# Designs tried in a protein design chat: VH-VL binders against p38371. Part 37

Target 1, 215 residues: p38371
Amino acid sequence: CNFEQPETNCFVQESPSWAVKYDVVDSPKDANGDECTTTAPLVELMGVYKYVNPETGAAQLALRPATLASRAIADTTTTSADQTSLGSLDTEPKDHGFCHANDFAPAFVNVAASDTAAANTIRYEFTNVRVYSAAVAPGTQFTGELKYTSNGCTSSYVMRAVWPPAPCDTASTEPAENCGVGSGLNPEFAVVCQPTSATGTTGYCVPAGDIPSFK
Short names: E, the ipSAE of ESMFold2; O, the ipSAE of OpenDDE; V2, 0.75 times the mean of E and O plus 0.25 times the DockQ between their complexes.

## First folded at step 18 (VH-VL; framework fv_romlusevimab)

Design ab6 (at its last look DockQ between E and O 0.04; V2 from the best seeds 0.00; counts 0 for: pae E 18.0 > 2, placed apart)
Fold by ESMFold2, look of step 18:
Structure ab6 (fold): chain C 215 residues (1-215), chain A 123 residues (1-123), chain B 108 residues (1-108)
Amino acid sequence: as target 1 above (215 residues)
Amino acid sequence: QVQLVQSGSELKKPGASVKVSCKASGYTFSRYAMNWVRQAPGQGLEWMGWINTRTGKPTYAQGFTGRFVFSLDTSVSTASLQISSLKAEDTAVYYCARQRGYVGKYYYGMDVWGQGTTVTVSS
Amino acid sequence: SYVLTQPPSVSVAPGKTARITCSGDALPKQDVHWYQQKPGQAPVLVIYDNSARPSGIPERFSGSNSGNTATLTISGVEAGDEADYYCQVWDTSSDQYVFGGGTKLTVL
């Protein structure tokens, strides 16, 4: 049994919760190219884990969106492997301090029909994932692309993620509740409070700009 | 629909100047850097540099740090290439191309290209 | 000055598989992008990040990057695939994008 993991130069902060913001690139369309309305969340939490095969040295990155994790409890038709996107991860950073992750398997969950909604499959497809690995903020920010499909609608996004997740409220005058001092975030991070809904004020602190997002 | 539309072809004499424009539509202009690529007749593609569309900061490839100037007009989502003191060797097709991914130094290739502008320098 | 080397031409019969190579000493540390350019037209991105396919590019286009060689593979080649193909990377030693010299694919 080999349960010790070798170190690599691509550090990733493992956590059940990172804060992830999605910015739209391609608006939602159905299979015929007609406009539809279903979108990815504005922000969500995401489980992020790194694995290293002790026999080969190959590294993998696992991404588990909270949307899929929360629905998994009621879904008897998919497994944990279906609900988690696993991809290859570089063992060494490329220039500019990024570790790339590629070849992600899609992650999905089946949502049974309810009183007001038809049955649905929610599907995440990640590409071009890059984890910032430089010593200033090793493995605590990443970016990538998402193709999101739900209710027959497909849309694409750039994603930007930060650890730790910090709850926030855009209506608060307290810095600790608005991504400032006392929030638990690295003070060098450039972050902004992203509400979970278009009309609400509460959400999570997310990167304000390009990864790596620093003041 | 995402597209880049370039200005029309130009015939110039040696020593003149030319300005090639590239108008973007269908996406948020400031989120994607704009590349310039040259292709001389019968030759391959040559990267000239890019401009950060959020900050207006240009980066020029080696060999293009002089007579070549990148600029923006963000009010009309337009990037421009100006070439001064034109030489016969500047005869080429000039392409604008959107950098895939965030604005900045992410090296993810070029996903949307303009149709190209032919600049001919002849006496 | 970093150079990406491509064969100048490749000929393939219709329905067969074309393989276009791109060689460079730094490729193990680089992500390779591939462009298709038909005569008189602008280039089109067909593969990015070694093997990823943009929306609208058929599955018969695939890419790989192993050792000092990246390969664009086109299975089931059609007449409409006749074009020049360019590989591209970022070169950290000179801080710039570098294109390969291009490969003309001819479908006989």
Scores: ipSAE 0.000, ipTM 0.448, lowest interface PAE 18.0, mean pLDDT 86
Fold by OpenDDE, look of step 18:
Structure ab6 (fold): chain C 215 residues (1-215), chain A 123 residues (1-123), chain B 108 residues (1-108)
Amino acid sequence: as target 1 above (215 residues)
Amino acid sequence: QVQLVQSGSELKKPGASVKVSCKASGYTFSRYAMNWVRQAPGQGLEWMGWINTRTGKPTYAQGFTGRFVFSLDTSVSTASLQISSLKAEDTAVYYCARQRGYVGKYYYGMDVWGQGTTVTVSS
Amino acid sequence: SYVLTQPPSVSVAPGKTARITCSGDALPKQDVHWYQQKPGQAPVLVIYDNSARPSGIPERFSGSNSGNTATLTISGVEAGDEADYYCQVWDTSSDQYVFGGGTKLTVL
């Protein structure tokens, strides 16, 4: 978080951890056009950062998926910059409180083959990202589209994100542990617990509806 | 370190056959279709077709059926183009190019190219 | 057969902006890809899916679509940008890739 950069009307909560949900739009297909099974996570944390050019006032939005960063540990060829998707960001909200972010560079890793795993390239391509920056909830929700590719298997998603990240358990009856009172989330947000796996109960609170997601 | 390396230049006589190879490295070969593109001297790019690198099924563009055969040797991650009954008009640079991807409304393109193989057909 | 039309050549001074157009019927229904080919070299993908830029391609390169025309824009043109540029689409009606005729970009 850069506290010295000029303030803009497009506020974005800078944080190493947003909770991001991916809803499938297009099922996975490889570059042969055949069905494949690799998908983006159901939910993951994401680093979100805003940069402002002090000379021009131009703003940029950086997205750093946590799962990509995790895999980067095994990657000796890509840099931190490669693992972060950087795009342009509006300086002020344009429509219904949204700041638009465009022209994102792909974020990717190249993991070389090992004794236990084949070589793998993972790529995140973000488009049509919109950060909700209205006064009622400035910079704590955003949406967009993701094209996810893992080792040639590509799928597409609607992305919905909320800050702060709140861990949750669908099996818990405690509101604080199931996206309710005490979770740390804005009480006006409509959120739901999204497990990290199809069979699990633990995950993160994510928007329950379209962004902005309010009760 | 993803790359495609093609075989060397070929000089052939009319009626002969030639086989151009394209060795892939740095990625999972069977996940990406391989395209073949021809470029005659001083001319533009011309798509010849592609081969499914998982199934081995070839698809040929119009005008490239019959004498043109796509094949695979998956054991060495290699795609090959064979041209039989060579003609003078087959003189060109031939490129293999990896299919970038496929999803939804057809997100295509060729993101990795071989260096090209010059095939010269002359009497 | 589906045809993509490009101007044969475009000239631009260094530091200026070059625009290369690619026109085709029903182009709005297709994703356009752009390739750069320098003399004696293989083509390089510079724009895909109309406006997406591969890693390693400078931000000076951008793609846009309007009507039946796609445009490759190169801002701040450098001498090294002198090359042939080809647009490409997948024609769903014939299930074939189609290339434009190519545009020679000359940096004056």
Scores: ipSAE 0.720, ipTM 0.896, lowest interface PAE 0.6, mean pLDDT 94
ESMFold2 (binder alone), look of step 18: mean pLDDT 92; pTM 0.948

## First folded at step 20 (VH-VL; framework fv_romlusevimab)

Design ac1 (at its last look DockQ between E and O 0.88; V2 from the best seeds 0.00; counts 0 for: pae E 3.5 > 2)
Fold by ESMFold2, look of step 20:
Structure ac1 (fold): chain C 215 residues (1-215), chain A 123 residues (1-123), chain B 108 residues (1-108)
Amino acid sequence: as target 1 above (215 residues)
Amino acid sequence: QVQLVQSGSELKKPGASVKVSCKASGYTFSRYAMNWVRQAPGQGLEWMGWINTRTGKPTYAQGFTGRFVFSLDTSVSTASLQISSLKAEDTAVYYCARQRGYVGKNYYGMDVWGQGTTVTVSS
Amino acid sequence: SYVLTQPPSVSVAPGKTARITCSGDALPNQDVHWYQQKPGQAPVLVIYDNSARPKGIPERFSGSNSGNTATLTISGVEAGDEADYYCQVWDTSSDQYVFGGGTKLTVL
């Protein structure tokens, strides 16, 4: 019978680009346990896609970091499937409108050895991913955890993501260029401009706080 | 391609010494501790300890603090296990295995293993 | 010191689900790793961090850690899954890796 509405399924805005911010939890260490310096980017774009098995209704979430996609151009040893992290996605929201995604496979790319550097694998491992799918902001923000490894240097982060990606400049006095009115973002979102480098001013608008991030 | 290649099998008499080598390739050797794992015939896996590949500082598990010596030759990305004063009880397969990682207080195990080196000590 | 207990053997029919347990004090606060070792071969990491699957390991391998027991689950068991399986943790109190005693999986 269809007299009672089924629960809302888990909406995710599919896009080749979401803006994702990483905040460090565990500082970088190598596999000897020694301090090292390689970190995840402060912010990056990320492809986000949802797949649904039409026979069972089972859903999957795919995360494709732009960092892996850019290095994949020179990598003949990995496939697009290796460069994308695929996990299960709940079919119904839980926990105040969150859809949980779990069991992500690692995403990685290989960087060939050069005259000055050994071969390297850049690896992303996502866990505890939660997509905010309530109708007020359906599938346009998510949070999770990242373990990032490059050159044997591993660090961990909380990640917070928003769609759409909005370029910004912290030095701009124009609100549209600094995550304000005219930026293209939902005006109810609490966001800040995160530069892509520690010393630069340009980057992307990212959630200001815990997901869901609203004013 | 990440790889650990160990030296060939050894047949020894009690009281002799043996050196098992483990050559690494395809990654930055100085970033990953090298574990040594023993497996006696018909027995389980036994962690012997590891060596920090940047500093050369070994850490030995309980029971492996005497006749067992870990060493490095970083110029050829090689870790070695030397066993002195061999006993029949040292008959085993010896594996080198790369430390996978470390985040916070959590170690992620051993992701790359050598093929193993059989050491046989016969009376 | 810290001991991980595994059953010595588990038998399962082809196509069924095998569950291999690993018990130890305070396991819920530990990251459990699982290795498969086929006869005459080196061990292979099949599950790390309780439930994470390395690339190349089939999705039918899964792991959990609840209470004082971690479980490696192999669904749709195939003859090629016959092997010894070891659990492993890092024991922070003694700063040592500890392996379980191993479980021989027989497919019959």
Scores: ipSAE 0.331, ipTM 0.732, lowest interface PAE 3.5, mean pLDDT 88
Fold by OpenDDE, look of step 20:
Structure ac1 (fold): chain C 215 residues (1-215), chain A 123 residues (1-123), chain B 108 residues (1-108)
Amino acid sequence: as target 1 above (215 residues)
Amino acid sequence: QVQLVQSGSELKKPGASVKVSCKASGYTFSRYAMNWVRQAPGQGLEWMGWINTRTGKPTYAQGFTGRFVFSLDTSVSTASLQISSLKAEDTAVYYCARQRGYVGKNYYGMDVWGQGTTVTVSS
Amino acid sequence: SYVLTQPPSVSVAPGKTARITCSGDALPNQDVHWYQQKPGQAPVLVIYDNSARPKGIPERFSGSNSGNTATLTISGVEAGDEADYYCQVWDTSSDQYVFGGGTKLTVL
């Protein structure tokens, strides 16, 4: 949802596609406390949007993981709102140029039962989201924490995101195709190519370090 | 839809036994531990323990050992609580509640509750 | 902590803000969950992991922690919010869930 909003000091690059990396903190476990194997994607695109209440000036941040969006096509039980995590956002940067976003509602989709599996829910729970909005790189990096749950299997991650989303191939020698010059990314950003699969070479450029990730 | 449906109210005499059932639906039963919570009349919530829905291993809270038995019938996604040698003090509403999740050595509370089963023990 | 302490009752006028506290010695190291229980009904999870809100729970409900005290805040209180509220933690020391004593919220 794109509309003109009052300007705030917490700039966020609104886009249907950010490149997001999830680094595992806690390995997946089910609600019995036993080991399970389902994990969040290695990398995915994410819709990021900022909403400002023109009357109050209050800001909100919306996060829409692409994996939820894709599964939503087959899910008639959840709404767009259900598939988007909406949280409060600071109006101005605070600590070290970060705008904090909190109180995110879970984003989720339902997976219908099949012949071999019961109905399932995939859920994203975001916390401690911080958008880097300093003058040197306003609103093009953010970090946070994710609790990912699928079929009762929960794992936790540090989330790191960068805009724009630059496709990459670790097998390519062309800088533009491997997160270098010509990729469209800020040349000052420290980024690496993260394949979408463990065996593949193609993926997206993601932050190489903690946010803000600079060379 | 995720749901827990418990068996109906029970009226028992002291010394008798009762079995409360909790049928789960709408999710993978074996992935979520089932908690049991007791609430005496006019009192607060009291955690009784839980059962691992994959292994069937029960864990009982202090004060709920001996006469209290957690069990499963996985074929019908049902957890059960059996109380033997009933006492007047066992008069309460008993709830089954689904464990929400586990990560980082922490459990995340209970996100789905049964409607409760009233057990009355009276002579 | 082995014991979570809640005030027995809190009264609030409609439209005002209610705050229900939950105190425990180990609270800073614990995730707090809150349940609402209306008369004759089963408890409902309204806040989990200190401040997260389940789907379907109004934004009027929020959770926060400060020191050894967790607080459930209900803004713009409505008559329908009249209920008992319980805080809960998983105590890693004793490997058990612990409930607070509950707080009866009365809407005046």
Scores: ipSAE 0.818, ipTM 0.931, lowest interface PAE 0.5, mean pLDDT 94
ESMFold2 (binder alone), look of step 20: mean pLDDT 93; pTM 0.952

Design ac2 (at its last look DockQ between E and O 0.78; V2 from the best seeds 0.00; counts 0 for: pae E 3.2 > 2)
Fold by ESMFold2, look of step 20:
Structure ac2 (fold): chain C 215 residues (1-215), chain A 123 residues (1-123), chain B 108 residues (1-108)
Amino acid sequence: as target 1 above (215 residues)
Amino acid sequence: QVQLVQSGSELKKPGASVKVSCKASGYTFSRYAMNWVRQAPGQGLEWMGWINTRTGKPTYAQGFTGRFVFSLDTSVSTASLQISSLKAEDTAVYYCARQRGYVGKNYYGMDVWGQGTTVTVSS
Amino acid sequence: SYVLTQPPSVSVAPGKTARITCSGDALPKQDVHWYQQKPGQAPVLVIYDNSARPLGIPERFSGSNSGNTATLTISGVEAGDEADYYCQVWDTSSDQYVFGGGTKLTVL
């Protein structure tokens, strides 16, 4: 006698803001195959949502990069749906408590032409997304792959994300301001402060290693 | 807003030359290789090669290394295909198509196509 | 030289699922792209990198690449899907894009 498996046992902490770090795998190249310089952000906030079709039980994972959302005011040609990447989400965890999400549609915004630059589409293409759903830290970390394209310049990354977003400052000696005790993060998470710019010190706490990232 | 606009149809005699132009707009021309694709009447698609739009270096598919020349006029964001010593078998629709991307030895196809230019070679 | 083989035609009833195959010995090492070409029109990219959808392509278009065969799947087929469909790869061994011979999809 086979027992029916649960339909929706892949928990994901839904939030308009997760902190996401991108680590380069393939350096930026344009569509000639030549080196270029445009990259994904070092870190950004990301909206993460789970949807379940009540008729079929099928689940979807939605990823909305804050960088695209912030550009939406200047873009009258795309909708919030275009700025959000939807993928299928497994109904049950696989190896080691991961819920896999696949078949993501791209997320994008359009950037209007200026005096010095042609019109462009900024695109995020996610693949191989895995949400850590084990009971010790259910649905609060995920990893995946990103292909980022802007102005014909494409690069690829491993993405690693954590909830909640915790602002930080690498120059601070206060643990709560540098991803330590008092930051609001699970103290067992291995995290590090990632500044939002190459020259600044302020940013967000991001996973320090492979997901699940624990001390 | 991204578009490729090709020159109009051509009727040519055997032995003549033809130049098909492809004007790009709405994006940074020098970032995307330009492919050329041939489709003979009633036939499938055949890749002819591409040109690097930053350097002007062409790459020709096997079988297209003689009478076919890719070139650029970067001042007007235009790629061109010249076919010399035209033969009846050159009768086809010729498409320019923008290369979509390149990451880690992966080429992600051709995302924007010109409308096609019909070249007819007859006496 | 490297060849991608497609069936010449596929027929499917409206609302049903169409499956268009593309066979090649190197497919396990290749990323497959799919194009739709309606009569008198330029091709349109509908799937790239085996299964990814470009901007504006409905989710009823999907792709897979397994065991020397790539498949373009169109669920809920509509009359507007009647077209020729081509698979394509970049073949690193020959340094060229290779197109399949094309499949005519008829919606009956």
Scores: ipSAE 0.349, ipTM 0.744, lowest interface PAE 3.2, mean pLDDT 89
Fold by OpenDDE, look of step 20:
Structure ac2 (fold): chain C 215 residues (1-215), chain A 123 residues (1-123), chain B 108 residues (1-108)
Amino acid sequence: as target 1 above (215 residues)
Amino acid sequence: QVQLVQSGSELKKPGASVKVSCKASGYTFSRYAMNWVRQAPGQGLEWMGWINTRTGKPTYAQGFTGRFVFSLDTSVSTASLQISSLKAEDTAVYYCARQRGYVGKNYYGMDVWGQGTTVTVSS
Amino acid sequence: SYVLTQPPSVSVAPGKTARITCSGDALPKQDVHWYQQKPGQAPVLVIYDNSARPLGIPERFSGSNSGNTATLTISGVEAGDEADYYCQVWDTSSDQYVFGGGTKLTVL
């Protein structure tokens, strides 16, 4: 949902596609406290949108993981609002150029039962989201924490995101195809190609370090 | 939808036994521990313990050992609480409550509750 | 700690903000959960992990922690918010859940 909004000091690049990486903090466990194997994607695209109330000036940040968006096509039990995590956003940068986003509602989809699997719910819970909005790179990197749950299996992650989403191939020798010159990314960004699977070579360029990730 | 449905109210005499059931639906039963919580009339919530719904291992809180037994019937996604040698002080509402989750050595609380079962012990 | 302390009662006028505190030695190291219980009903989780809000819970409900005290804040209080509220923690030292004594919120 793109519309013109009053300008705020916390710039966020609105886009249906950010490249997001999840680094595991806590391994997956079910609600018995036992080990399970379901995890968040290695990398995925995410819709990121900023909303500003023209009357109050209050800002909100919306996060829409592509995984939920894709699953939503077959899910008639959840709404677009359910599939998007909406939180409050600072109006101006605070500590070290970061705009803080808090109080995110969970985003989720329901997965219908199949012949091989019971009905399931996939849930994203975001906390401590910080958008880097300093003048050197306004609103093109953000970080936060994710609690990912699928069928009662919960794991936690540090989330790191960069815009634009640049596809990459670790097997390619072309810089433009491996997060280098020509990829479309800020040349000052420290990024690395993250394949979408453990065995594959294709994926997206993601931050190589903590946000803000610079060379 | 996710739901816990408990058995109906019970009236028992001292010394008798009671079994409260809690049927789960709408989710994978074996992935979520089941808690039991007691609430005496006009009193607060008291955690009794929980049962691992995968292994069937019960864990009892202090004060709830001996006469209290947690059990499962996984074929029907049902957890049960049995209280033996009932006393007047056991008069309370008993709740089953689903464990929300676990991560990083922390438990997430109880996100789904049964409607409660009133157990009255009277001579 | 085995004890979470809550005020027995809190009164608030409609539209105003209610704050319910929960104090305990374990609070700095543990996540706090909050439950709402209306008369004759089962408890409902309204806040978990200090400040997270479950699905379906209004934004009016928020949680925060400071030192040994957790606070449930209900902004724009409505008549329907009248209930008992309980804080809860998982005590890692004793491996058990501990509930506060509960706070009765009265909407004047």
Scores: ipSAE 0.769, ipTM 0.915, lowest interface PAE 0.5, mean pLDDT 93
ESMFold2 (binder alone), look of step 20: mean pLDDT 93; pTM 0.953

Design ac3 (at its last look DockQ between E and O 0.21; V2 from the best seeds 0.00; counts 0 for: pae O 7.9 > 2, placed apart)
Fold by ESMFold2, look of step 20:
Structure ac3 (fold): chain C 215 residues (1-215), chain A 123 residues (1-123), chain B 108 residues (1-108)
Amino acid sequence: as target 1 above (215 residues)
Amino acid sequence: QVQLVQSGSELKKPGASVKVSCKASGYTFSRYAMNWVRQAPGQGLEWMGWINTRTGKPTYAQGFTGRFVFSLDTSVSTASLQISSLKAEDTAVYYCARHRGYVGKNYYGMDVWGQGTTVTVSS
Amino acid sequence: SYVLTQPPSVSVAPGKTARITCSGDALPKQDVHWYQQKPGQAPVLVIYDNSARPSGIPERFSGSNSGNTATLTISGVEAGDEADYYCQVWDTSSDQYVFGGGTKLTVL
């Protein structure tokens, strides 16, 4: 009904797959401060889940990077819990409908040594995560910061994420294949196709600008 | 396993020299700077500086630029601290510690420590 | 030279919560690291980047950095937590790591 006064809520669309874009803030460096080359992916899918303690009302946000999970196939020592970053989540929005999530534990996977590479730990460390939860698009976009470490090489990023994930092709003129009508995305979202590689054309639709990303 | 193993304790007279070694294993030595940290008896931790293990360039904290020399032998993944013209006030435990890394202007401390080497300077 | 101030000692009963503070100018712009040092042993990293916990450190260790004060929190304190605790930052103005003076945690 038109006269309802809904309670404020930190809604998050729970899904095994959100599309997440990373934009570099600090270029990759090793622990000597020398340049190195390993980076986070340009775009990846991410599991996003919310947990609430029913007795206290305390909420948590869980982030599980799909790239980290896929590399865990070869890992006999890390668990699904280690591959998931769990942080605290606000119970109510602030500052124009944002719910903040903080105190994330790192997510990681151990990659066993091979004939060509030493053993390695790939780590994701999330900070300053903010979920857009206003009624117009509740819990379907978020932003935050990532510190990524692999092969002793550390870099940092702004992350921007949208649900649902929509596959796309930058070379396609069909709107449904290039983040337009028919793609499955909210038509009010401002999104662009981000290829998964620097030279390819296929990837996922990601926010075009700062969250909340709308036309 | 990532490990730093330091040389044994030393008893020295004033005016002598000492060399503390720190052998690294279980990781790529040239990718992590090596810090040196001093702890005088009953006192806190003091950062002495670090050495870039790829280039061999040392950085010394204020107060450690005179008689303290950091060096490397990369062929055996070893960092060393040499203290010359020893004084009684150099009596301390000396630690090597692997640098955890950088992001932007943020330096992220030390994640692996050697067991420490006690240097005692007495007449 | 940048100074990190810690209380010299803190006493906490077993099973209670210990809070060890570390104060410094412009601390919110820094990532604070915490080390535990038991008598006769080398320091061990227990918290990095203000609040992240290394593998093998119990969940009852947590950290925060709010304003000019960082806090190491140890819930459910056990006798084995008795140690000296040091905070650390990198001081960009002098290009040096700085340790706090240390806090002796006593479990009574």
Scores: ipSAE 0.131, ipTM 0.668, lowest interface PAE 6.4, mean pLDDT 87
Fold by OpenDDE, look of step 20:
Structure ac3 (fold): chain C 215 residues (1-215), chain A 123 residues (1-123), chain B 108 residues (1-108)
Amino acid sequence: as target 1 above (215 residues)
Amino acid sequence: QVQLVQSGSELKKPGASVKVSCKASGYTFSRYAMNWVRQAPGQGLEWMGWINTRTGKPTYAQGFTGRFVFSLDTSVSTASLQISSLKAEDTAVYYCARHRGYVGKNYYGMDVWGQGTTVTVSS
Amino acid sequence: SYVLTQPPSVSVAPGKTARITCSGDALPKQDVHWYQQKPGQAPVLVIYDNSARPSGIPERFSGSNSGNTATLTISGVEAGDEADYYCQVWDTSSDQYVFGGGTKLTVL
């Protein structure tokens, strides 16, 4: 839900779709510490929204992974609030142009049992989220950490995100289709095409390096 | 079908020892940690600890160290609880319960329970 | 030690809705699980991770969280629902499971 809000120094591009990549830090483990196979997506879209309390001026950042949103369609046990990770957000940039977001509530959905799978919960836990809000690129990159859990299998990631979400194809020779000129991205951004699957060529342009990712 | 079957009721004297067994079937035993829960007569559930079914490493809750020993016999998919130097206060129903298997900041609950074993300590 | 507080008893008429609360400090940071225990039987998991239902659990059972309180809701209560209900969390500070004191649900 987007509404007119007072402007703050921590600008965040509000959009139902950011391109987000997850780089594994800790491999998936189960309760016994054994390897398991469930992982976060290679790349996904994410809704990002900023809320400002008009009375207090306090800011919040909402993160809504698209994979949760899609699963939510069949989930009657969780609410939109449950499916969205809401955290506090700085009002002004601090360290090197970053606005820090903290205290995120977990976002999750419940997956009903089927003939082939037991009832499950998919959970996103975000921590140490930082939105780059410097004047050179205000609110169009952010980073953080993700703890992903599905079916008792937990893994950890570094999250890196960029706006706008530019579709790409590694098989294409057209710059506009491979994160180059014409893609809609800031030409100063260092980005790379990340396919949505291990075998596919189509995906989204994601940061090539640490945030902020510049050429 | 997934189930846990525990050994039968025990009547012991103070100072004796008892071993309660919990046999798992219908699933891979080493995939899920095993919990032990105690329930004294007319009282609530009390978590005793859990054992890693792969490594055999036990973790005991506060108040359940020393006289309580968790062990495994993986060859027969069985977890065991041994209580030594039994006291009257040890009179309770003891449950084994399978960990649901989730990991993370908030752990996962217990989705499969044994039928319970009544241990009575009386002089 | 970490404590989960439940009302000792709740009474409800058949067909009505029962609500059993579980309160604890910093509960919003924890996943709550609920167990049903009928007389002379082992506990049964009825809700996990705040609001998820295991296979075989009727839709009449639901879980929710608000503030420092988790609530197990049983709609359309039946005589067979008469049991003790326990909430549970993993306390990260002590690295142990903690049960609530239990609530006896009586169907009038």
Scores: ipSAE 0.016, ipTM 0.562, lowest interface PAE 7.9, mean pLDDT 90
ESMFold2 (binder alone), look of step 20: mean pLDDT 92; pTM 0.948

